# VH-VL binders against ADP-ribosylation factor GTPase-activating protein AGD1 (AGD1): the designs that were tried, part 10

Target 1, 225 residues: ADP-ribosylation factor GTPase-activating protein AGD1 (AGD1), of Arabidopsis thaliana (Mouse-ear cress) (q9fit8r1to225)
Amino acid sequence: MHFAKLDDSPMFRQQMQSMEESAELLRLRCLRFYKGCRKYTEGLGEGYDADIGFVNALESFGGGHNDPVCVAFGGPVMTKFTIALREIGTYKEVLRSQVEHMLSDRLLQFVNGDVHEVKEARKRFDKATITYDQAREKYLSLRKSTRLDVAATIEEDLHSARTTFEQARFHLVSALSNAESKKRFEFLEAVSGTMDAHLRFFKQGYELLHQMEPFINQVLAYAHQ

## First folded at step 23 (VH-VL)

Design aa2
Fold by ESMFold2, last read:
Structure aa2 (fold): chain C 225 residues (1-225), chain A 118 residues (1-118), chain B 112 residues (1-112)
Amino acid sequence: as target 1 above (225 residues)
Amino acid sequence: EVQLQESGPGLVKPSETLSLTCTVSGGSISDYYIHWIRQPPGKGLEWMGTIYTSGTTNYNTAVQSRVTISVDTSKNQFSLKLSSVTAADTAVYYCARHETDSEAFDIWGQGTMVTVSS
Amino acid sequence: DIVMTQTPLSLSVTPGQPASISCRSSQSLLYRYGKTYLEWYLQKPGQSPQLLIYKVSNRFSGVPDRFSGSGSGTDFTLKISRVEAEDVGVYYCMQYIHLPYTFGQGTKLEIK
């Protein structure tokens, strides 16, 4: 737990303020990081589109049994190359999706979800504090001569304001604790998962092309004549 | 039972960074806050900052541009770093516990003297 | 910053006589719920500060009952009913309601 004691003391409120400031500073850094991630995933998506265009052009180049280019290079070898290149394109799209879900979405959730919740909880806490202070002042102004029905209403309002204040206070504690927990742990996991996604992407690509080596060597040997 | 012990170099050159450690023994650090307070020779006490159980901090505005307080919970240790020091930073440096049940600064370290001189 | 002003800055007392130290804050130290966050410390020669009184009037464990604290709002007092030789040192008050936390200038107690 991030709070040693939940009693409403000056240090408790000063700790809350320090955690709000820390969350806001991290939000700004997350926005900058998200912008970099968004550009990267957009680039992967554009790269995938370009891969498909390249493969389509290569297929058109090798088209038709009666095409002299098809006869000269052999349509079957071109087909193997275009199939392999399409598969590599799909690996890139998988990488794009993994980076988006593992990193970009988590950054955006922190900015738009977790920090937003802290700000909303602070607003509700501040309003509940004002209402509670006003209810306390009315209660402390009660006189022996105050009408019984008026005094009962003031006492009921005080009880309701106190309950709302305590609920808002603990809600703000919960929002701050959630944001702080995500700060320390979730981002390291997300970056590490992104690195693993890259490792698997390159390994799959290498393995696919490595099994194509005999066909590559066959074509190169033919050209060597 | 709980004891605080400050440690670090006794001499620091001007413009360098002062670095101190507060080691907590005889208890867990999860139930209280640690404060750093300094005292120039023959003078009064100055609060420098507080680190909370969340790991977040508040600093005295007089030093906040130069001070960093941190915690290593696995070692029960707190650190103070003060950058760009001058002779005015010559002082005895204390760490102190604020105990959350009593809400009192009940335990102080013995202090460590740091002199800023060439 | 809340300024904490101690008077007197030095005090010379015959053993067995009472002593009184005043601490005044530039702002009220009253927090909601009726709590006031004001402490008193003794710093004996060559030692670190030692807690005497917390939250105005609560004696810390092991502090003799000849020490007492009182006050409210902006005016606070530490009293020693019978000064002993062991009481020599510098006394500080401190507020810890508002950042930055601040100390009084200190009151040096000497035996006459």
Scores: ipSAE 0.686, ipTM 0.891, lowest interface PAE 1.2, mean pLDDT 88
Fold by ESMFold2 at other seeds, look of step 24:
Structure aa2 (fold): chain C 225 residues (1-225), chain A 118 residues (1-118), chain B 112 residues (1-112)
Amino acid sequence: as target 1 above (225 residues)
Amino acid sequence: EVQLQESGPGLVKPSETLSLTCTVSGGSISDYYIHWIRQPPGKGLEWMGTIYTSGTTNYNTAVQSRVTISVDTSKNQFSLKLSSVTAADTAVYYCARHETDSEAFDIWGQGTMVTVSS
Amino acid sequence: DIVMTQTPLSLSVTPGQPASISCRSSQSLLYRYGKTYLEWYLQKPGQSPQLLIYKVSNRFSGVPDRFSGSGSGTDFTLKISRVEAEDVGVYYCMQYIHLPYTFGQGTKLEIK
């Protein structure tokens, strides 16, 4: 467990502060990593656009009318090449989407979600602490001469402040425990999934081009005549 | 029941890294905070840092740029590393437990002397 | 940093006589809920520190009842009602409310 005891002691609060500082340092690292991931996925998207443009140009060149280049390449083999190249472009778009989902979105969730929740929980805890301390001071200042209705109001305010304080404390502990758990091995899963996505991309590309090998050999044999 | 014992090299050269371990016996390490405190010869005590059950730490500002405290739960051991040591780091080094129920530093190790000398 | 100032720095006591050691902090040590995290230790010659008193006035288990602690705010006192030969050593106070945790400079107790 992340916390040995939840009683509100100096060391309990110091442990919380240490965990908040650790989470903030990791947030900064995650933000830098996220920016690198965004640049990479944007490059994949631009690469896909370029792939389509290249295939369109190849189709126009090879699907021409009656010139010698069009005759040399022939319609059916050229069509197989352009279809294969388009499909490889599609694999690249799948890769881009997988990296975004598996890694970029998780990094952003940590930065904007998990650490943000820690900061909001801290603000609520600080406010609830002040309110509870003030209510306790009023309660401890009660005299026997205090009017019954005033004393009852002070006791009700103390109960409400205590409840809010305990809720805020639990929420901060929960937010810190969640953020700390994410530090252990969760990001390794995201990076490993990203590596698997790359493996699948290259494997699909290889298998498709390997299937094209007879047509590649056909064109090479024709060119040597 | 719980006992703490410090161990490590007694002599460290200047500018190198001092590395000590605190081995916990007679109980689990999951339920309390471990602190490192040192005492230069003939001088008083200086708290160096604390490691919490979360694995996060707080350090004395006097040494925070050079100190690292860590835990190896598989060995029931805590570690202290102090980089770039000088003669001023010559001291007896203690690990101590803060018991969360009593809220007291109730168990101290025997201490280990570390001398920083060329 | 909270400075912990002990007086006297050394003390020579006839066996059976009382002893008193003062510890003053540079800031109040009062924490929420009326608690103060101030401890007293004895370091016997050649040994590690031993806990005597925690939270100002609570005697740790196994500590003789001749030891007592008192104080509040910034002023704290350790008293030994009848000093024995085994009480020889250096006494330290320590606070652990505010980082960094700090110790007094020590009070050496000797038997005269």
Scores: ipSAE 0.647, ipTM 0.875, lowest interface PAE 1.4, mean pLDDT 88
Fold by ESMFold2 at other seeds, fold request of step 25:
Structure aa2 (fold): chain C 225 residues (1-225), chain A 118 residues (1-118), chain B 112 residues (1-112)
Amino acid sequence: as target 1 above (225 residues)
Amino acid sequence: EVQLQESGPGLVKPSETLSLTCTVSGGSISDYYIHWIRQPPGKGLEWMGTIYTSGTTNYNTAVQSRVTISVDTSKNQFSLKLSSVTAADTAVYYCARHETDSEAFDIWGQGTMVTVSS
Amino acid sequence: DIVMTQTPLSLSVTPGQPASISCRSSQSLLYRYGKTYLEWYLQKPGQSPQLLIYKVSNRFSGVPDRFSGSGSGTDFTLKISRVEAEDVGVYYCMQYIHLPYTFGQGTKLEIK
């Protein structure tokens, strides 16, 4: 999935251009996806706050002052319900945190880290290209009459410029290859992890409420009496 | 011995999508780039686009809004899709290999004629 | 777009005589490192193009030594030292240094 050949040919530079364009298009899609993820996780957080508010209201309505309303609702069973509802809210907060870590943070790493590295590497490559071109032109303009020490300096400058150019070129190749690899596998892993987090959230909720079923039936039977 | 073979429907109706495949036999596709070139009857050659080993592409600006080139590495196949075709898209379509070591367009497919007619 | 202009557009040549085809680009095709990525193809009647010359002057394997390429900058030439009957077809030059890749209009070679 990489470059077939690293020689600096027209086709090599055209491939780099195509990969840079592809990375930028994916960056824009990732940023849009990140915004959706942020809205979703903010909604889960707000939902958790609302859950706590609901439970607090239920506790206040049901007593806790040992008034007749508390006794009428079966007192200790109502306390079990409010404890269970708080636990379900806690599971929601865990889900929010997991989605943020598994998906939201990874999307930001691609946008702000991996594509940023591509852009920085391109800038360094462009600067190194200009310097190398200038050094090569100066070298090609050498005449037989040029003093030996001046010619040696020009040759040394050419060697240094070529070395910097090759380093910048291979660094850009590496940055592009990294970004391209992320397209194929990393986001699939992140989305799959998010689905697993949802599975565990609903499973935990079900298991908790399933344990509450006898108490639910007891209260419903009393209410119909 | 590496060979390229184009295939697809010879007749496509206007406004539909032309869809062709280029099957590579006798070698690995990891060492070269695939190009699509077309030739209207009795006329010259027009480069349509290139797909690189990265899976990314460059297209001729004349067709870039309508063309998609892709690869299926498991089948050693490349595809060309050209949407919203007109009679002007009637041509012989070629796939060609640019071999990265020799740096030449050394192997061309036999070509497949596509006629756009109502 | 780089315009590739071939001259002549048609040739009629007596067998055994030389032929020369010119290809001129609208911009220099000199790439870095002294290289030029200019190719010549022959398209025989009813066939796909076949590579003759790459990088201006390199004869592709299996191409007869009567074919040669030369040129630099914007002016390039394909020469056939002795035209034979099998050389009939349309000759194209092509550049791929700049996108989009462009071909010359073609030069039809016929036997007189």
Scores: ipSAE 0.680, ipTM 0.887, lowest interface PAE 1.2, mean pLDDT 88
Fold by ESMFold2 at other seeds, look of step 23:
Structure aa2 (fold): chain C 225 residues (1-225), chain A 118 residues (1-118), chain B 112 residues (1-112)
Amino acid sequence: as target 1 above (225 residues)
Amino acid sequence: EVQLQESGPGLVKPSETLSLTCTVSGGSISDYYIHWIRQPPGKGLEWMGTIYTSGTTNYNTAVQSRVTISVDTSKNQFSLKLSSVTAADTAVYYCARHETDSEAFDIWGQGTMVTVSS
Amino acid sequence: DIVMTQTPLSLSVTPGQPASISCRSSQSLLYRYGKTYLEWYLQKPGQSPQLLIYKVSNRFSGVPDRFSGSGSGTDFTLKISRVEAEDVGVYYCMQYIHLPYTFGQGTKLEIK
């Protein structure tokens, strides 16, 4: 548990403030990381587009059946090669999508969602604190000679202000606990998942090219005649 | 039943980093806050900082640029690091527990003396 | 920063006689809900501080009845109704309502 005790004490409020400051510091680092991730995934997307363009050009180069160049680059053997190149391109697009989902989206949710909710919960808590303090002061200033209907209204206002204050306090605790949980574990999982996505990408690429090795050797041997 | 024990080097050279540990026995570290307090020889007490159960901290402004307090939950240990030390940092260093039910600093370690000299 | 000022800084008391130590803060220590976070410690020679009184007037477990605390706002008092030889040491007050937490400068109690 992130809080040892939920009672409204000086240390409780000081702990909340320390957690708010920690969340803001992390938000700034998350923004920088998100921008790096965005540029990386944009590069992967552009690389995929370039892969498809390269394969299309290679297919077009081999397009005419009466051209000596087409004899070398047309036919079933070269079709296997262009299919493999397209497949490698799709592995790259899968990697781009995985990095975006596993890492970029989480970073943005922290910045725009989780820390934003902390700031909004703090604003509501501060407002509710002022209202509750004012209602308490009115209640504590009651005299035994105060009219019963006035005293009852002041007591009702105190009850309402206290309820709103406790709700706002709990909401702020919840927002802070959520942000702190993400700080400690979720980003490590996101980075580790991104590493695994890269491992899978390169493994798939290697396995595909390994299967193409006999074809590569066959084409090279033909070219040396 | 809960006990705190400070440990660390007795002598630190100027400009180096002082590193201390506070080892907690007899309970879970999730149940209370740990504070670091120091006392120069023959002088009064100075609060240096607090680490909360969340792992976040507050520091005394007098040392905040040089101090880091952290926790290692696997070892039940808290640490204090104070960088760029001078002779003014010569003191007995204590860790103390803030117990949340009584809201009191009820348990102090024995303290460890650190001397900063060339 | 809240300055905690203790008076006297030193006192000598014959055994069995009362002692009184004052602690004054530079601003009110009254927190919400009527609570005040002011503690008293005794540091015996060669030892770490030990808690005597918390929240102004609550004796910590194992502290003898002869110790009592009182006060409000900015003015607080530790009283020892009958000083004993084991009470020798330096007494500190401390506030932990406002950062940074601060201690009084200490009051040395000696036996006459």
Scores: ipSAE 0.616, ipTM 0.865, lowest interface PAE 1.6, mean pLDDT 88

Design aa2
Fold by ESMFold2 at other seeds, last read:
Structure aa2 (fold): chain C 225 residues (1-225), chain A 118 residues (1-118), chain B 112 residues (1-112)
Amino acid sequence: as target 1 above (225 residues)
Amino acid sequence: EVQLQESGPGLVKPSETLSLTCTVSGGSISDYYIHWIRQPPGKGLEWMGTIYTSGTTNYNTAVQSRVTISVDTSKNQFSLKLSSVTAADTAVYYCARHETDSEAFDIWGQGTMVTVSS
Amino acid sequence: DIVMTQTPLSLSVTPGQPASISCRSSQSLLYRYGKTYLEWYLQKPGQSPQLLIYKVSNRFSGVPDRFSGSGSGTDFTLKISRVEAEDVGVYYCMQYIHLPYTFGQGTKLEIK
């Protein structure tokens, strides 16, 4: 449990403040990490574009039928090489998408969603506190001579202000508890998932290229004849 | 009956980190706050910090750059670490419970003496 | 920081006589809902502090009714109606409304 009691004491408010500070420190770290993730995924996208450019250049080099190099390249094997290189590029795009989904999106949700909700809940809590304090002061100043309709209105306003305050308090407590829970669990899972995505990427790339070894040998045999 | 017991090395060298534990017996640690308070020999009391049920903390500004308070719920233990110690950190160190219903510091440990000397 | 100033710093009291200790804060300790979070402790020789009074005037469980607390705003008092030998030690007041929490300097109570 994040909160033992919700009673409005100095230590309760200081606990809320400590959780707000913890969430803000983590927000700053998440924002820096998110910017690093975006740079990384943009690099993967640029790498994919470069892969396609390389394959296109290789096809053009070997695809000129009036060029002696094209005749010597062993045409069908070269097509297998270009297909394999395109597939490796596809694996890179899958990795880019996985890192974006598993890590970048979660970091951004924390920064723009969860911590923003804490800040908005704090604002509402502060306003509700002021309104409740004012309603309490009016109620405590009632005299027996006060008109019954005026006293009834003051009592109704106090009830409404108290209810709004209690709701704002619970909303802020809930937002803080949510942010604290994400600090304990979700980022470890996200980082582990991106490591697993990298493992799969390199494994797929290796297996595909390993399958090309017979075709490499075939080209070498052609060149030696 | 809840009891608190501080423990740790009685002697720490200057510039090193003092490390203490507060062990809770006779109850759960999930429903109150733990504070660390120290008392130099022959001197008064100084609040060092609080750890809340959330695991978050507030520290005395006088020591906040050097102090870390944490909890290990699996061992019913709270920890205090104070880095870069000097002779001024020689004190008896107490952990104390703040009870949320009474809103009082109702239970104190016996304290553990830490001397900083070369 | 809120400075808590105790007077006197030392008392010498004949058993059975009353004692009074004052605690003054540098700022008001009044909190919302009319509450003040000020405590009094006794530290007997060789022991850790023990709670006597919380929230200005509430005696902690097991504390004799000869101990009483009072005050508001910035001025607070601990009274012992009849001092006994076991009351020897150092008395501290403490506020825990504002960070950092602060203690008074202590008042040493001695028996004549």
Scores: ipSAE 0.713, ipTM 0.898, lowest interface PAE 1.0, mean pLDDT 89
Fold by ESMFold2 at other seeds, fold request of step 25:
Structure aa2 (fold): chain C 225 residues (1-225), chain A 118 residues (1-118), chain B 112 residues (1-112)
Amino acid sequence: as target 1 above (225 residues)
Amino acid sequence: EVQLQESGPGLVKPSETLSLTCTVSGGSISDYYIHWIRQPPGKGLEWMGTIYTSGTTNYNTAVQSRVTISVDTSKNQFSLKLSSVTAADTAVYYCARHETDSEAFDIWGQGTMVTVSS
Amino acid sequence: DIVMTQTPLSLSVTPGQPASISCRSSQSLLYRYGKTYLEWYLQKPGQSPQLLIYKVSNRFSGVPDRFSGSGSGTDFTLKISRVEAEDVGVYYCMQYIHLPYTFGQGTKLEIK
């Protein structure tokens, strides 16, 4: 799909270059996106901590179940409110975890894993290319007068360099093909899953507060006495 | 028998985007690379860019900031878009195949003339 | 950019006589493994370019054997052993070893 032919031609190397450039451009976009996702998930975590702090302050202000201050502020219904607010905080932490797992971690794997492997494979390929070119030059300079032990060593070195070069070349092809395959649909699926996680979060929050509506009305009616 | 056919508007106004299609018939596009080459009237040939089977591209530096080459594999079609055109972009535009087994630019389209004028 | 320089820029040839077109590159076109990726095209009047020679000396399928290519390094030659009327047009050399791909200026062949 990705490569029509694997022969080491000018067009093959030019295609490899184009795929490396494409992977690098996508890496930069993924890194920027990851930084935005990281800041967002950190904000959700801080928001969860703030939710707990707010609920704790509200509970402390109320003073307990039989406290006159607790009775003045609606008694047991206020406890239901603080429990509900605490539950909404836990939904936020679930959202944070889902965004981190489904999106942030996947972006980081592409940047630090898949594209890093392309860069390492390119370095190994370049080194193997130099060694192979040098071994070919020595082999092509052999003359009939060359000592047999020197010629045998040069031929052995050529075979070893060729083998290493072919292994490095096909490894680079594999790394490039893997990175290119990640381009299509994989990130769309991750973003869509993140949107669904947000839908679930708001639905759970709504359902919880909807159940609280009778108690909200009860307290409002009491407060207008 | 593989054939290439260019198509698109023959007249484009300055500053607008030139948009051409290269339609491949008589075979799959999986075994070769497509290149865009242009020829101003009465002048020589200029390579504009190449799209590989991976969907990635290389462009001539002279047009790199303005050119986009893409593929629609479901329609066996390649596209050339050149933005911010001027009279200097008036040319016959060709698509050509580089066949990987022979390693040659063996098939050229008929060409399509694009004139840039007000 | 590799500059491809063709000489002459125009030729007038009596039918049946030989013709020779030179193409010089600004740097060596020798690729690995002893290969050179230089091509020759003929663009007949009103037509698109058609491949004549690839990899310096290989005739493309259907090209008459009166066409031959040779050369190495920076200097390449297209020869027509006996020019015929159908050979009229503009001849281009092209390299694609280095980006950007570049063509010679063209050599216009005419019949006297």
Scores: ipSAE 0.690, ipTM 0.890, lowest interface PAE 1.2, mean pLDDT 89
Fold by ESMFold2, fold request of step 25:
Structure aa2 (fold): chain C 225 residues (1-225), chain A 118 residues (1-118), chain B 112 residues (1-112)
Amino acid sequence: as target 1 above (225 residues)
Amino acid sequence: EVQLQESGPGLVKPSETLSLTCTVSGGSISDYYIHWIRQPPGKGLEWMGTIYTSGTTNYNTAVQSRVTISVDTSKNQFSLKLSSVTAADTAVYYCARHETDSEAFDIWGQGTMVTVSS
Amino acid sequence: DIVMTQTPLSLSVTPGQPASISCRSSQSLLYRYGKTYLEWYLQKPGQSPQLLIYKVSNRFSGVPDRFSGSGSGTDFTLKISRVEAEDVGVYYCMQYIHLPYTFGQGTKLEIK
């Protein structure tokens, strides 16, 4: 899919380099986006706290049933208003949680997980490459006069280094393929889910307040007396 | 069997964007990389960039700030865009295939001439 | 950037006579595993480049056996054992081991 051929050629390594550069550029964009998302979800959380504070103040202003202000405000209707306002605050907290889960966490997983794995796989690949190159150099320098036990050790070291190198190479290919597959599909899903979460939030808020309309009219009619 | 054909405008004004396509016929685009190479009139060849099957690219440093290479797999087409062109960008533009089994630049398009002139 | 230097820049050859074109790189083109990814192309008059030789010495399909490539390290040679009229054009060498990929400046072959 992402690689036409896995043989270790100049074009293969140049493709790996291009994918690493692409992942790094996307990481930087994800970091900026994550900071915006974090600021947004923090604002929603603070907004929820403010909603609760407002409702608490409104309930306190209404006082107990002996309070003339409570009687004048039509007691049970005001309780419906404060319950509805708390519910709207709850919808805001659900939205905050959904944005964090659907978008912020995915952005952070890409930055701290997926791209980090690419960087770690590259480090392992580079180390394995050096070891393999050194083992090849020793092997290619063998002479017919070299002791059989020394030659056997050098050959075994070469085979071990080659195996480790191939494993590191395929691990790097896998990490790069994973990061590449995340580009548009995962983030498009996350952004679309975030938009749907906003749609549900506003729909629920509207429907709740629409159900309060008779009580709003009742209080307004009372206030005109 | 596989053929590459470049197409695009023959004349582009300075400071505008040159836009070319490379259409692949007679085969799939799944097994190779596409390169763009240009040749100014009477001069040699200059590699501009490569697009890999991953959709990622490498560009010649000389043009990297101005060049974009892309692919549309549904149309079997590759695209080259070169922004902010000058007379120095007047050239024949080729697309070429690097075939992964042979490991060679085995197929070149016919080329398309682009002149940058006011 | 790796500079690819071709000599001569122009050849006039009697039909049936041999020709030899040199390509020298500013850096070694040795790649891992002993491979070198150097190619030779012929650009006939009015045509696009066509592949002659890949990986230093492999003739591409349909290329006559009078063409051969050799060399290693920084020095590479394209030989034509008997030049024919159809061999007229400009010959380029190219490396793609290091970015950016670079071509030689070209060698124009003419029949005298």
Scores: ipSAE 0.610, ipTM 0.854, lowest interface PAE 1.6, mean pLDDT 88
Fold by ESMFold2, last read:
Structure aa2 (fold): chain C 225 residues (1-225), chain A 118 residues (1-118), chain B 112 residues (1-112)
Amino acid sequence: as target 1 above (225 residues)
Amino acid sequence: EVQLQESGPGLVKPSETLSLTCTVSGGSISDYYIHWIRQPPGKGLEWMGTIYTSGTTNYNTAVQSRVTISVDTSKNQFSLKLSSVTAADTAVYYCARHETDSEAFDIWGQGTMVTVSS
Amino acid sequence: DIVMTQTPLSLSVTPGQPASISCRSSQSLLYRYGKTYLEWYLQKPGQSPQLLIYKVSNRFSGVPDRFSGSGSGTDFTLKISRVEAEDVGVYYCMQYIHLPYTFGQGTKLEIK
């Protein structure tokens, strides 16, 4: 699917390099996206802190005085409002946490896990390539006069270097194929999950305030007498 | 048997984007790499870029900032887009197949002429 | 970029006589495992390029045996043992070992 043929040809190595470059470009895009996510979640956290501060101030306003106006306004009305506002703050904290875990963690896993593995596999491949090239040059430099025991050792070393080289090459192919496969699916999952988290956040907020609407209207009507 | 056919506009205005399609018929594209090569009238051949079965690309650095090659596997079609064209981009544009078993550029399309002029 | 230089740029040959076209690269085209990925094409008048020779010396399917390729390192040759009227056109060599892929300037073959 990703590779038509695995023989070590110029076109094969050019394809591998193109896939490495594609993975690196996406890594950089993921890092930029991660910075945007961090800024967004920091804003949600600050908003949560502000929500709690507002609720605390409202609770303090409604209590502790012998003023009949404060007593008439406070108690049950203030408790309903402060409970609702605190719960909305809780929904915001859930949203913040969901964005961090569903999007931020996936972005970092791609950067620190998948692309890192491509880079490590490339390093191992390059090292194995040098060893294999050296073993091949020794083998190709054998003369007709070379002792049979020396030639046999050189041939054994060539077989070992070839095996290590092929393993490193196929490991790099695997790492590249995994990174390429994740480009479409992983990104779509993370963004879709983030959108769903926003949907749930606003839905919960709406339902909560909808339940409060008759109470709000009753108090407003009474206050306007 | 496998055939390649280029298509696109014959005339493109300067500064606009040239858009070409290479349609593959008579087989699957699963074993092929597709290349775009151009030839200015009366002149030699210039490789523009390659798209691999992975969907990733390599481009000639001379046009790298302006060229995009893509594939629609459901339609067996490849596309070339070249932005910000000038008269120097006037050429016959070919798509060609590199066949992985023979390791050769064995099939070329007939080519499509694109003229860049006001 | 690897520069591919063809000589001659134009060749006029009597039918039945041999022809030889040289292609020289600015760098060695030797790839790993002793392979060289150099191709020869013929572009007949009004047509697209057609593959003649791949990997220096392998004739593509359907190419007459009067065509042969040889060479190594930086020097490559296409030979036509007996030129026929159907052989007229422009011949190109090409390498794809290194990006960007590059072609020779072309050699126009005509019949005297």
Scores: ipSAE 0.679, ipTM 0.887, lowest interface PAE 1.2, mean pLDDT 88

